# VHH binders against Hydroxymethylpyrimidine/phosphomethylpyrimidine kinase (thiD): the designs that were tried, part 4

Target 1, 255 residues: Hydroxymethylpyrimidine/phosphomethylpyrimidine kinase (thiD), of Aquifex aeolicus (o67772)
Amino acid sequence: MIALSIAGFDNSGGAGTLADIRTFKHFGIYGVAVITALAVQNTQKVYEVFPIPPDVVKEELKAIFEDFPIKGVKIGMLANKEIAEVVYETLKSKKTNFIVLDPVFRSKSGRELLSEEGVEFLKSEFIKIVDLITPNVPEAEILCGEEIKSLEDVKNCAQKIYSLGAKSVLIKGGHLKGNYAIDILYDGKSFYEFKAPKIAGKTPRGTGCVYSSAILANYLRHKDLIKAIKTAKDFITEAIKNSKKLGKGYEIMDF

## First folded at step 1 (VHH)

Design f09 (framework vhh_8fcz_2)
Fold by ESMFold2-Fast, scan of step 1:
Structure f09 (fold): chain B 255 residues (1-255), chain A 123 residues (1-123)
Amino acid sequence: as target 1 above (255 residues)
Amino acid sequence: QVQLVESGGGLVQPGGSLRLSCAASGFTFSSYEMNWVRQPPGKGLEWVSGISSSGGYTTYADSVEGRFTIIRDNDKKMVYLQMTSLKTEDTAVYYCAKTDYGIYDSSGYFDYEGQGTQVTVSS
């Protein structure tokens, strides 16, 4: 089975398409990639982001879809509206089994990873082709336009994001209870909780990339979203625990 | 029960320096990444700087890199922000924030407490 990562290229390997492909391979899925931007980064910082020209992104997509029977797509950093439009136009014209969008808006260092007009396009159009969107709490607030201070706010926000067009919404860290981080899924009918112990002392970058890619890989294997999320949550928890300081900055998940 | 108490702000002229302090309690300080975030008048919250749990690496927003230094003392449960070459656009309320680990993309969520500490840069 073959899955596609549409994401930035993190030359340190902690996030982006390299991390996505490693995650797919871990679960027995062959990964192919479409690079949207080159991120000049190391374990400490994103120094520069060079968006790939939209016409080149379009040719990458064309080359992949003409040759491979793609069963699922994981989307990360889109960089700008022009690239988001090209990706959207390609995906809406080609049926896939499952599209997971990890909405990458900003880096830890505060660098913009999706332009303001790109976020607006994502909310108004792109989200309508998405089977699962996996925002963290700050990303969810941007998407639903409201502050999240309680579990009730998380659930209300998930319903609003769903109403924008996503088939399901997984808000990461949506409810913090004692020593657990709880992710909240809304599928248009019901809410589901996925919990894991908080892992103190390690803050690897790229956890969103790895988690969303693990969800896609396991969904393709089993065709069960609840099972896919549970398996991915267990996997990412262990990957964070086992992350290593290979450079001078944030840990890298080496799995 | 997490408590973060900021201090050290004040009025300073452009080009001046200030050192902000944050006293932490209610959690295992040495296990969490600490951050400084700021809110300029009439604008949203902006991340400024972060420091790893061990103090072994630091990160900075592009707007402050080379001018600000974040430091921590785990024995005293303190985090500091040394600010130099201050500019009018650095005027903001500054908050100390713990990265709430358990959010899978650690780039985005902070706890913060109290009134913060006001930094005003003007002639």
Scores: ipSAE 0.013, ipTM 0.391, lowest interface PAE 6.8, mean pLDDT 84

Design f10 (framework vhh_8fcz_2)
Fold by ESMFold2-Fast, scan of step 1:
Structure f10 (fold): chain B 255 residues (1-255), chain A 119 residues (1-119)
Amino acid sequence: as target 1 above (255 residues)
Amino acid sequence: QVQLVESGGGLVQPGGSLRLSCAASGFTFSRYWMNWVRQPPGKGLEWVSGISTSGGSTTYADSVEGRFTIIRDNDKKMVYLQMTSLKTEDTAVYYCATYSPEYGDLDYEGQGTQVTVSS
């Protein structure tokens, strides 16, 4: 089985396409990649981000889909509207089993990674081909246009995002309970909770990438979204605990 | 804009104490685990301590357990690191870092605060 990562290239390997492919391989899935941007970074800092020209992204997609039977797609950073449109046009015409979108709108530091017009394109068109969207709380607020202050707000926001066209919505950390942040899944019918185990304050990069890629890999193996999310949550928790200091900055998940 | 601003570092003798502060802004502070990490001269980052979203659980690196205490104040959007019985090995730049269990990614955006333990 073959899965496709459409994401940025983190040359340090902590996030992006390299992390996605390592995650697919861990679960016995062969990974192929389409690079949307080159991030010049190491474990300490992101220095530069260079979007790949949209026509080159289109040729990457064409080369992969002409040659491989792609069963699932994980989408990360799209960089800009032009690249998002190219990805959208390709995916809406191709038959795949499952598309996971990990929406990357802003860096942790608040740097804009997708323009306002790109966000609007995602909300109005791109989201309609998505089987699972995995926003964190700030990303969910952007998608639903509402501030989240309670579990009720999380559930309302998930339903709003679902109404935009996603087949299922997983809001990460949507509910806080004691020592745990709880992920909330809405599948159009019911809500499900997935608790984060206690985390030992580790500082690895790319956990959103690894989590969404692990969900895709396990969904392709078992065709059970609830089981896929639970397996991915257990996996990412252990990957964080076992992360290693391979450079001078953040720890890397080496699995 | 997400910002973490560390303060409270300085020069202290072995056995002394310091209290580090971290002021957070630009994100929903109460939804993130908060951490202290440090970088000794010429070495990589070392995780020091973590505190859960509610403050109900704390964790510490073996090297600092029993000597350091992490505290958070969600109303003030502050994280503190109370350091006692300081050793020369504690000399480092200390950074406050967010950890979201949703993402697992963390970021220390500040310049950090320098702690120097010297006899």
Scores: ipSAE 0.000, ipTM 0.261, lowest interface PAE 10.3, mean pLDDT 82

Design n01 (framework vhh_h_nbbcii10_fgla)
Fold by ESMFold2-Fast, scan of step 1:
Structure n01 (fold): chain B 255 residues (1-255), chain A 126 residues (1-126)
Amino acid sequence: as target 1 above (255 residues)
Amino acid sequence: QVQLVESGGGLVQPGGSLRLSCAASGFTFSDYSSYALGWFRQAPGQGLEAVAAISGSGGSTYYADSVKGRFTISRDNSKNTLYLQMNSLRAEDTAVYYCAADSYEYGDWYSEYDYWGQGTLVTVSS
């Protein structure tokens, strides 16, 4: 099977298309990529982000889709509305089996990774073709337009995001209970909890990228979303625990 | 938006103690927060090192092996402040200390902690 990563290119390999493809390969899925932006970064910081011209992104998409039978797509950083529109128009016309969107709006330090007009386009149109959206709590707040202060708020927000058009919503870290971080899934009918121990002392690059890509890879193998999320949660937890200091900054998940 | 401001650094003799504070604004310290809070340091000529972390509820704490038994992390949710009590200080503890807040484990496109303070210098020397 073949999966597509549509994301930024992290030249250090900790996040973006390189991390997505490494994750797909770990689970026996051949990965291909469409690069939306070049991120100049290392284990210490992000120096700059260079969006790829939308016409070039469109040509990357055409080249891949005319040659490969893509069964699933993981979408990360889109950079701007123009690139988001090109990706949307291409995917809307294709018969891909499963689309996972990791909504990369801002970096951890608050740097804009998707323009305001791009966020609005995503909420109003793009989300309608998404099978699973995997926001963390801050990203979920942007999507549903409300602050999250309780588990009830997480569930309400997930239902609101679902109403925008996503077929399922996984809010990461939406509930903390003792020494566990709990992810909450809403599939339009029921809520599900996925828990893992909180890990401190290691801050590896690309955990969101790897988690979303692991979910997609395992969904393609088994066609069971609950099992895919459980497998991916176990995998990412172990990958974080076993991350290594390969450079001067944060650890890298090497798998 | 979210801001973190460190204070309490300074010059101290080996074997001495310091308490660092980190005042947070733009988010609330609560049991229902997905935010983890931690302390990091960067010694001259070295990379960034994780020192200690504390869960949202305050029920779980984690320490680097180099500081276990000497440093204590704590939080005061009513003051929206994170603390690091540093005892039995050594010359090798000399560093700029940063507090950081993170949405624990996930959603990190660039894997930076969500928010960082400006740092506070701790110098341990005679």
Scores: ipSAE 0.000, ipTM 0.216, lowest interface PAE 11.1, mean pLDDT 81

Design n02 (framework vhh_h_nbbcii10_fgla)
Fold by ESMFold2-Fast, scan of step 1:
Structure n02 (fold): chain B 255 residues (1-255), chain A 125 residues (1-125)
Amino acid sequence: as target 1 above (255 residues)
Amino acid sequence: QVQLVESGGGLVQPGGSLRLSCAASGFTFDESTSYALGWFRQAPGQGLEAVAAISWSGGSTYYADSVKGRFTISRDNSKNTLYLQMNSLRAEDTAVYYCAKGYSDEYLSGYFDYWGQGTLVTVSS
C-alpha cells in the first residue's frame, strides 16, 4: 500500500515529510510526499521557512495522484491558506482515502506554521474531509474556541471539534494522571483513553508527525482505528526512549 | 522582533548557586499557543546541550541527566521572565548558557528557533 505525506520538508529528517515517510516504511507502507514548505533547519535551530508556491503544490499533488493508487493521506504543516485551499480542492474528491490531519498551527510570538486565515479555512472547510484530527491541547483549544482545564473540558472540546466536521478527534495529552500521559479519542459516539508513561529527559523533534503517520500506517494495515492508535502510541513511546543525539541539539528518532 | 536577553551569569565556586534570568520581549508568556521555553549551554569545544525546558502550559518540564536534581526551571508570566536556578554547581557546568523559545507540543517534542546572545557561567575556585 501507498500513503501520501502532505507536509513541510525538514532537511534534518527529524520532522515533516522525511519523518512521515520513514514512519510509513517502518510499518511496511510505501510513502510518497507533497512538500508544502521548506524548513531550513538542523537539530539546534530552525533558520528559515519557505512556503512552496500554491501552483507548485498543485502540480506535486497532480503528479502523485495521476501515478499512484493512494490509500491514505497524512497532512502536517500547510503554511498558509492558499496552500490549504489547493490541498483541500484536490482531496475533497478522494473520498476513499483515509485522511489524518496533524494540525500544526502558528504561534503569535514565533514562526508561522499556519496563517490565521489558514486556521479559519481549516476550521470552516478543510476539517469536513478529515477522518482523524490529532491536535494537542493548545491546538484543540484553537479549534473548539474554549479553554481546557479538566477532563470534562477535553471531552466537550473533542465533541465540538467533531461537530465542525472531523469524523474522529484524538486530543493528545488531554488528561494527565500520575505518571501517565493520556490521549482522548472521540469517534462521534464513544470516548477512548490511551495511556503512556511520561517520558522524561528526551526532547526529540517530530513526535506529532511520527505519531500521526504511525496511526495512518497501522490503520491502512488493519482497518481498526483503536488498534492503530494503541500500536502507534506504543511505537512513539519506544521511539522517544530510543532517540539518539546524532547532531549537536535535540535527539532524533532513528527507527 | 522576538528578543531574549540573559543575565545572572558570572564566576562561582564549586558547590555554589547561581540564578539565571531571561527577559523576553516581542511576545508574552501568557500566550496560549504551542511553544516552549528552555535553557541550553555550550562548553568550550563542545556542542550545544539542552539543559532544561518548560512547556507553554508549565505542565511538562525536561532536565538533562547531568543537571537533574540540581537545576530548576521556572517562569514568571507577569514579568515575562524565564529562570534557571542552578545549585550544587560543578566545574563541568562551565559554559555559555542560552535562553531559547521554540515550538513544541505539550510533551516538549519540538524545536527552538529564537535564541538569546548567551551568558557565561564559570565554575572554578
Scores: ipSAE 0.000, ipTM 0.186, lowest interface PAE 13.3, mean pLDDT 83

Design n03 (framework vhh_h_nbbcii10_fgla)
Fold by ESMFold2-Fast, scan of step 1:
Structure n03 (fold): chain B 255 residues (1-255), chain A 126 residues (1-126)
Amino acid sequence: as target 1 above (255 residues)
Amino acid sequence: QVQLVESGGGLVQPGGSLRLSCAASGFTFSTYGSYDLGWFRQAPGQGLEAVAAISSSGGYTYYADSVKGRFTISRDNSKNTLYLQMNSLRAEDTAVYYCAARTYEVTYSGPEYDYWGQGTLVTVSS
């Protein structure tokens, strides 16, 4: 099976297409990539983001879809509205793919990774083709327009995001109870909880990228979203535990 | 070292207006995540209530239902200052207003307001 990563290129390898492809490979899925932007970064911060011209992104998409039988797509950093539109136009014609969107709005170091117009386009149009959206709590607040302070707020926000058009919504870290971080999934009917112990002392790069890619890979293997998320959560928990300080900043997950 | 300093509180008549300001030091507004700045209030004998919040770029705002249409939150990243424009004030708006800033960790962390101003008293007369 072949999965596509549509994301930025993190030259440090901790996030973006390199992390996505390593994750697919770990689960026996061959990964191909469409690069949306070059992010000049290391383990400490994102210094610059150079969006790929939208016409070049369109040619990358064309080259991949003409040659490979893509079964699933993981979308990360889109950089701007123009690139998001090109990706959207291509994918809305590919209805048989399972699409996971990790709504990458801002880096760990605070760098804006999707323009405000891009976020508006994502909320109004792009979200309608998404099978699973995996926001963290700050990203969920942007998407639903509500502040989250309780588990009930998480559930209400997930329902609001679902109403925008996503077929399922996974809010990461939506509930903290003791030493557990709990992810909350809403599938349009029911809520599901995915628990893992919080890993103290480590803040690795690319956690969202690896988790979303692991969910996609396991969904393609099992055709069961609940099983895919559970497997991916177990995997990301171990990847965080085993993350290494390879540079001077945040840890990198090396699996 | 993050510090938030509030100004603009005071006594106003019902139907009047006030503009609160919050000057931040120790961090740059553009470096914090979504809904990284907000205003909270606490009326005498009541719990803390969220009033408004604004995203790092200013593109997204939240308002409590009790203040929608009357209050406007805004930020000036170049001046490192957060504002709350309060119009059509009512007696029930009487409270100590707090400026708050929060940080985010992308690994299993929810939003939290880590830093708070000292509070500024707003009294709507009568």
Scores: ipSAE 0.000, ipTM 0.164, lowest interface PAE 13.1, mean pLDDT 82

Design n04 (framework vhh_h_nbbcii10_fgla)
Fold by ESMFold2-Fast, scan of step 1:
Structure n04 (fold): chain B 255 residues (1-255), chain A 124 residues (1-124)
Amino acid sequence: as target 1 above (255 residues)
Amino acid sequence: QVQLVESGGGLVQPGGSLRLSCAASGFTFSDYSSYALGWFRQAPGQGLEAVAAITYSGGSTYYADSVKGRFTISRDNSKNTLYLQMNSLRAEDTAVYYCATGRYSIWSTGYDYWGQGTLVTVSS
């Protein structure tokens, strides 16, 4: 089975296409990539982002889709509106694929990874082709326009994001106060809770990338979204526990 | 300041080959430059069309369908020169060939600097 990562290239390997491909391979899925930007970074911060010209992103997409039978797509950093439009136009015609969007807006160090125009395009158009969107709490607040302070707020926000066009919404609750990271899935009808203890003392790079890629890989294996999320949640929890300080900054998940 | 100078054009018979060179002066190629490098052509009575391009890092190449498999683009940063190797030439390849550099897409004409062009004529 083959899955596509459409994301930035993190030269340190902690996030982006390299992390996505490693995650796919861990679950027995062959990964291919379309690079949206080069992110010059290490374990400490993102130094610079070089967006790939939109027409080049279009040619990367064409090269992959004409050669490989892609079954699923994981989307990460899009950098700007122009790239988001190219990806949207290409994928809108590929409705046989399961599309997971990890809405990467900002780095942990605060650098903008998607322009304001790109965020608005994502909310108004791009979200309509998405099968699963996996925002963290700050990203969910941007998408739904409301503050999130409780699990009830998470559920309300998930319904609002769903109304924008996503077929399912998984809000990651690791930013909320408490000893447990509780992720809430809304599928348009029901809420599902995925609960794991917070891992003290570890803040590895790329947890969103690895988690969303693990969900896609396991969905392709099982065709069961609830099982895929449970499997991915267990996997990411262990990957965080076992993360290592390989550089001077944030830990790396080496799996 | 910035100049691009094409060379290597000329008359060649169908099935022949030519190598075009584009020497840059007034600036140097950089691995971290946002600049793209490309070849464009304009056949008699036709509009400008993109032929091939290479990223600033040299890591990716792109070709028009009409030349794919016959033409090869390359760059040599130590010589500050862009190349187009043209094999299996056809009468339809007759055109003035331009090299260009800029921070924009290879499929747009938003390139910042253009050479003067070099004529390639494919005829028996």
Scores: ipSAE 0.000, ipTM 0.101, lowest interface PAE 20.8, mean pLDDT 84

Design n05 (framework vhh_h_nbbcii10_fgla)
Fold by ESMFold2-Fast, scan of step 1:
Structure n05 (fold): chain B 255 residues (1-255), chain A 125 residues (1-125)
Amino acid sequence: as target 1 above (255 residues)
Amino acid sequence: QVQLVESGGGLVQPGGSLRLSCAASGFTFSRYSSYALGWFRQAPGQGLEAVAAISGSGSYTYYADSVKGRFTISRDNSKNTLYLQMNSLRAEDTAVYYCAAKPYRSYGLTEYDYWGQGTLVTVSS
């Protein structure tokens, strides 16, 4: 099976297309990529983001979809509205693909990774073609427009994000206080909890990228979203535990 | 580098008003900012107290019971500035007021990562 990563290129390998492809490979899925931007970064911060011209992103998409039988798509950093529109127009016609969106708005160091116009487009249009959106708590607050300080707030926010058009919503609760990282899935009908202990002393880069890519890879293997998330949650917990300080900044997940 | 700089403090009589400002650099205030912002204060000889907080989206605000109905927190994204409008000031409001920000975390009163240097507010006749 073949999955597509539509994301930025993190030259350090901790996030973006390199992390997505490594994750797909770990689960036996062949990964191909469409690069939306070059992020000049290391383990300490994102220095610059150079968006790929939208026409070039369109040609990358065309080249991949003409040649490969893509079964699933993971979307990360889109950089701007123009790129988001090109991706949206291409994927809107690919209804047989399972689409996971990791709504990357800002880096850990505070760098803008999606323009304000891009966020507006995502909330109003792009989200309608998404099978699973995987925001962390800050991203979920932006999407639902509500404060999150408890698990009940997470559930309320998930329902509001669902109402924007996503077929399912997984809010990652690692930012909430407590000894457990509790992720909540809402599928429009029921809530599901995925719980793991927080790993003390490790804050690796690219956890959102790796987790969403692991979910996609396992969904393609099993065709069971609950099983895919459980498997991915176990995997990401172990990957965080085994992350290494290879540079001067945040840890990198090497799996 | 993230920096927060407070201004607008000073001496005011009981019942008066002050508006504190917090200018941010190193990140941008947008309606889609993931930074939660807050005001904290420390009175002479006392610990740090949360005063008010505003969510990353700006949609939610928190106020300590001691200031509810008197203080208003707001943000101006075009000026990259957080405000605290302080009305009906009391002697008990005398404190150093700190602006604080936390990225990538839920809105609330804990785990603020970035702090300003503080601005003194004295409420005295």
Scores: ipSAE 0.000, ipTM 0.130, lowest interface PAE 19.4, mean pLDDT 85

Design n06 (framework vhh_h_nbbcii10_fgla)
Fold by ESMFold2-Fast, scan of step 1:
Structure n06 (fold): chain B 255 residues (1-255), chain A 127 residues (1-127)
Amino acid sequence: as target 1 above (255 residues)
Amino acid sequence: QVQLVESGGGLVQPGGSLRLSCAASGFTFDESTSYALGWFRQAPGQGLEAVAAIDTSGGSTYYADSVKGRFTISRDNSKNTLYLQMNSLRAEDTAVYYCAASLDYYEGWDSSQYDYWGQGTLVTVSS
């Protein structure tokens, strides 16, 4: 089974296409990639983002889709509106089994990873082809336009994002109870909680990339979204616990 | 050994009230963790129907449209007990009521998400 990562290239390997492909491989899925941008980065920060020209991204997409039977797509950093439009037009015209969008707006170090015009395009058009969107709390607030301070706010925000066109919405870290971090899923009719212990002292790079990619891989294996999220949540929790300080900054999930 | 035991069922006339209780043993309604707790019912010859659900803290509740405004779900974590207050009962509410718990989901209308079930308590609404 073959899954496609459409994301930035993190030369340190902690996030982006390299992390996505390692995650797919861990679950027995062959990963292929379409690179949207080169991120000059190390464990400490993103220094520069060099978007791939949109015409080149279009050729990457063409090369992959004419050669491989893609079963699912995980989308991460899109960098700008022009690239987002190319990706959208290609995916809208191709048969895929499942599209997961990790709405990467900013890096952990605060660097902008999607332009303002790109964010607006994502909210108005791109979201309509998405089967699962996996925002963290700050990303969810941007998508729904409301501040999140409580579990009720998380649920209201998830419903708002669903109304923009996503088939399901998973807000990560939307609720904290004691030593547990809880992710909230809304599938258009019901809410679900996915819990895991909060890992103190570990803030590895690329957790969103790995989590979204693990969800896609397990959905392709089982065709059960709830089971896929539960399996991915357990996986990412262990990956965080086992992350290593290989450089001077954030830990790397080495799996 | 995880066990759920329902009580409070019985015969009641239309318009009456009943309070169902579900006592849990073998695990704790720990406010620091996430659990799906709910009430399901099964009328004779029908499948399981979700009635109400409550999150681990008791701060979020969900109800089937058929019971919304008439039934109230609540929990007492210190007593390790789940409750269903049923008001303005109708003949259509006649069913065996089951208490159910899942350690991973706080709301689920799909009974397959619930791992622990009580034996059920019969509620009959008739004159």
Scores: ipSAE 0.000, ipTM 0.159, lowest interface PAE 15.4, mean pLDDT 83

Design n07 (framework vhh_h_nbbcii10_fgla)
Fold by ESMFold2-Fast, scan of step 1:
Structure n07 (fold): chain B 255 residues (1-255), chain A 123 residues (1-123)
Amino acid sequence: as target 1 above (255 residues)
Amino acid sequence: QVQLVESGGGLVQPGGSLRLSCAASGFTFSTYGSYDLGWFRQAPGQGLEAVAAISYSGDSTYYADSVKGRFTISRDNSKNTLYLQMNSLRAEDTAVYYCAADFGYSTEGFDYWGQGTLVTVSS
């Protein structure tokens, strides 16, 4: 099986297309990539983001889809509205693919990674082709337009995001109890909890990228979203625990 | 705008104490889904090192072996401030200290760092 990463290129390999492909390969899925932006970064920070011209992104998409039988797509950083529109136009005709969107809005240093116009396009149009969206709590607040102060707010926000068009919503860290981080999934019918201990003192790069890609890879293998999320959560918890300081900044998940 | 601002650094003699503070604006430590808050440091010519971390509830703390028993991390969610009490300071503790907020499964989108505060331990 073959999965596609549509994301930024992190030249350090901790996040973006390289991390996505490494994650797919770990679960026996061959990964191909469409690069939306070059992120000049290392383990310490993002220095610059160079969006790929939308016409080039469109050419990357055409090259991949004409040659490979893609079964699933993981979407990360889209950079701007024009790139998001090109990706949307291509994918809206690929309804047989399972689409996971990891909504990358801002960098660790607070840099905008998706323009305001791009966020609005995502909320109004792009979200309608998404099978699973995996925001953390701050990203979920942006998507639903409401503050989250309780588990009830998380559930209400998940339902709001679902109403925008996502077929399922996984809010990462949607519930905190003691030293456990609990992710909350809403599938349009029921809520599910996925629990793992929080690994204090570990802040590796690209945890969202790796988690979303692991979910996609395991979904493609088993066609069971609950099983895919459980497997991915176990995997990312172990990957965080075993992360290594290979550079001067954030630890890297080397798996 | 999300911002973390460190304060409390400076010059101190070996055996002395300093208390670092990290004030957050643009988000709150009481925000549901806030995970670990931590202190990191970078000594001259060295890489970034995790010093201490504290969970959302305050029930779990981590300390690097080099600082255990000397440093204490704490958080005040009502004041939106993270603290690092540094006792029995040594020359090896000389570094720029950074506070960081991590919402767990960061998607490259919502991790924030302060600009750092210099701590110099010398006679």
Scores: ipSAE 0.013, ipTM 0.404, lowest interface PAE 7.3, mean pLDDT 83

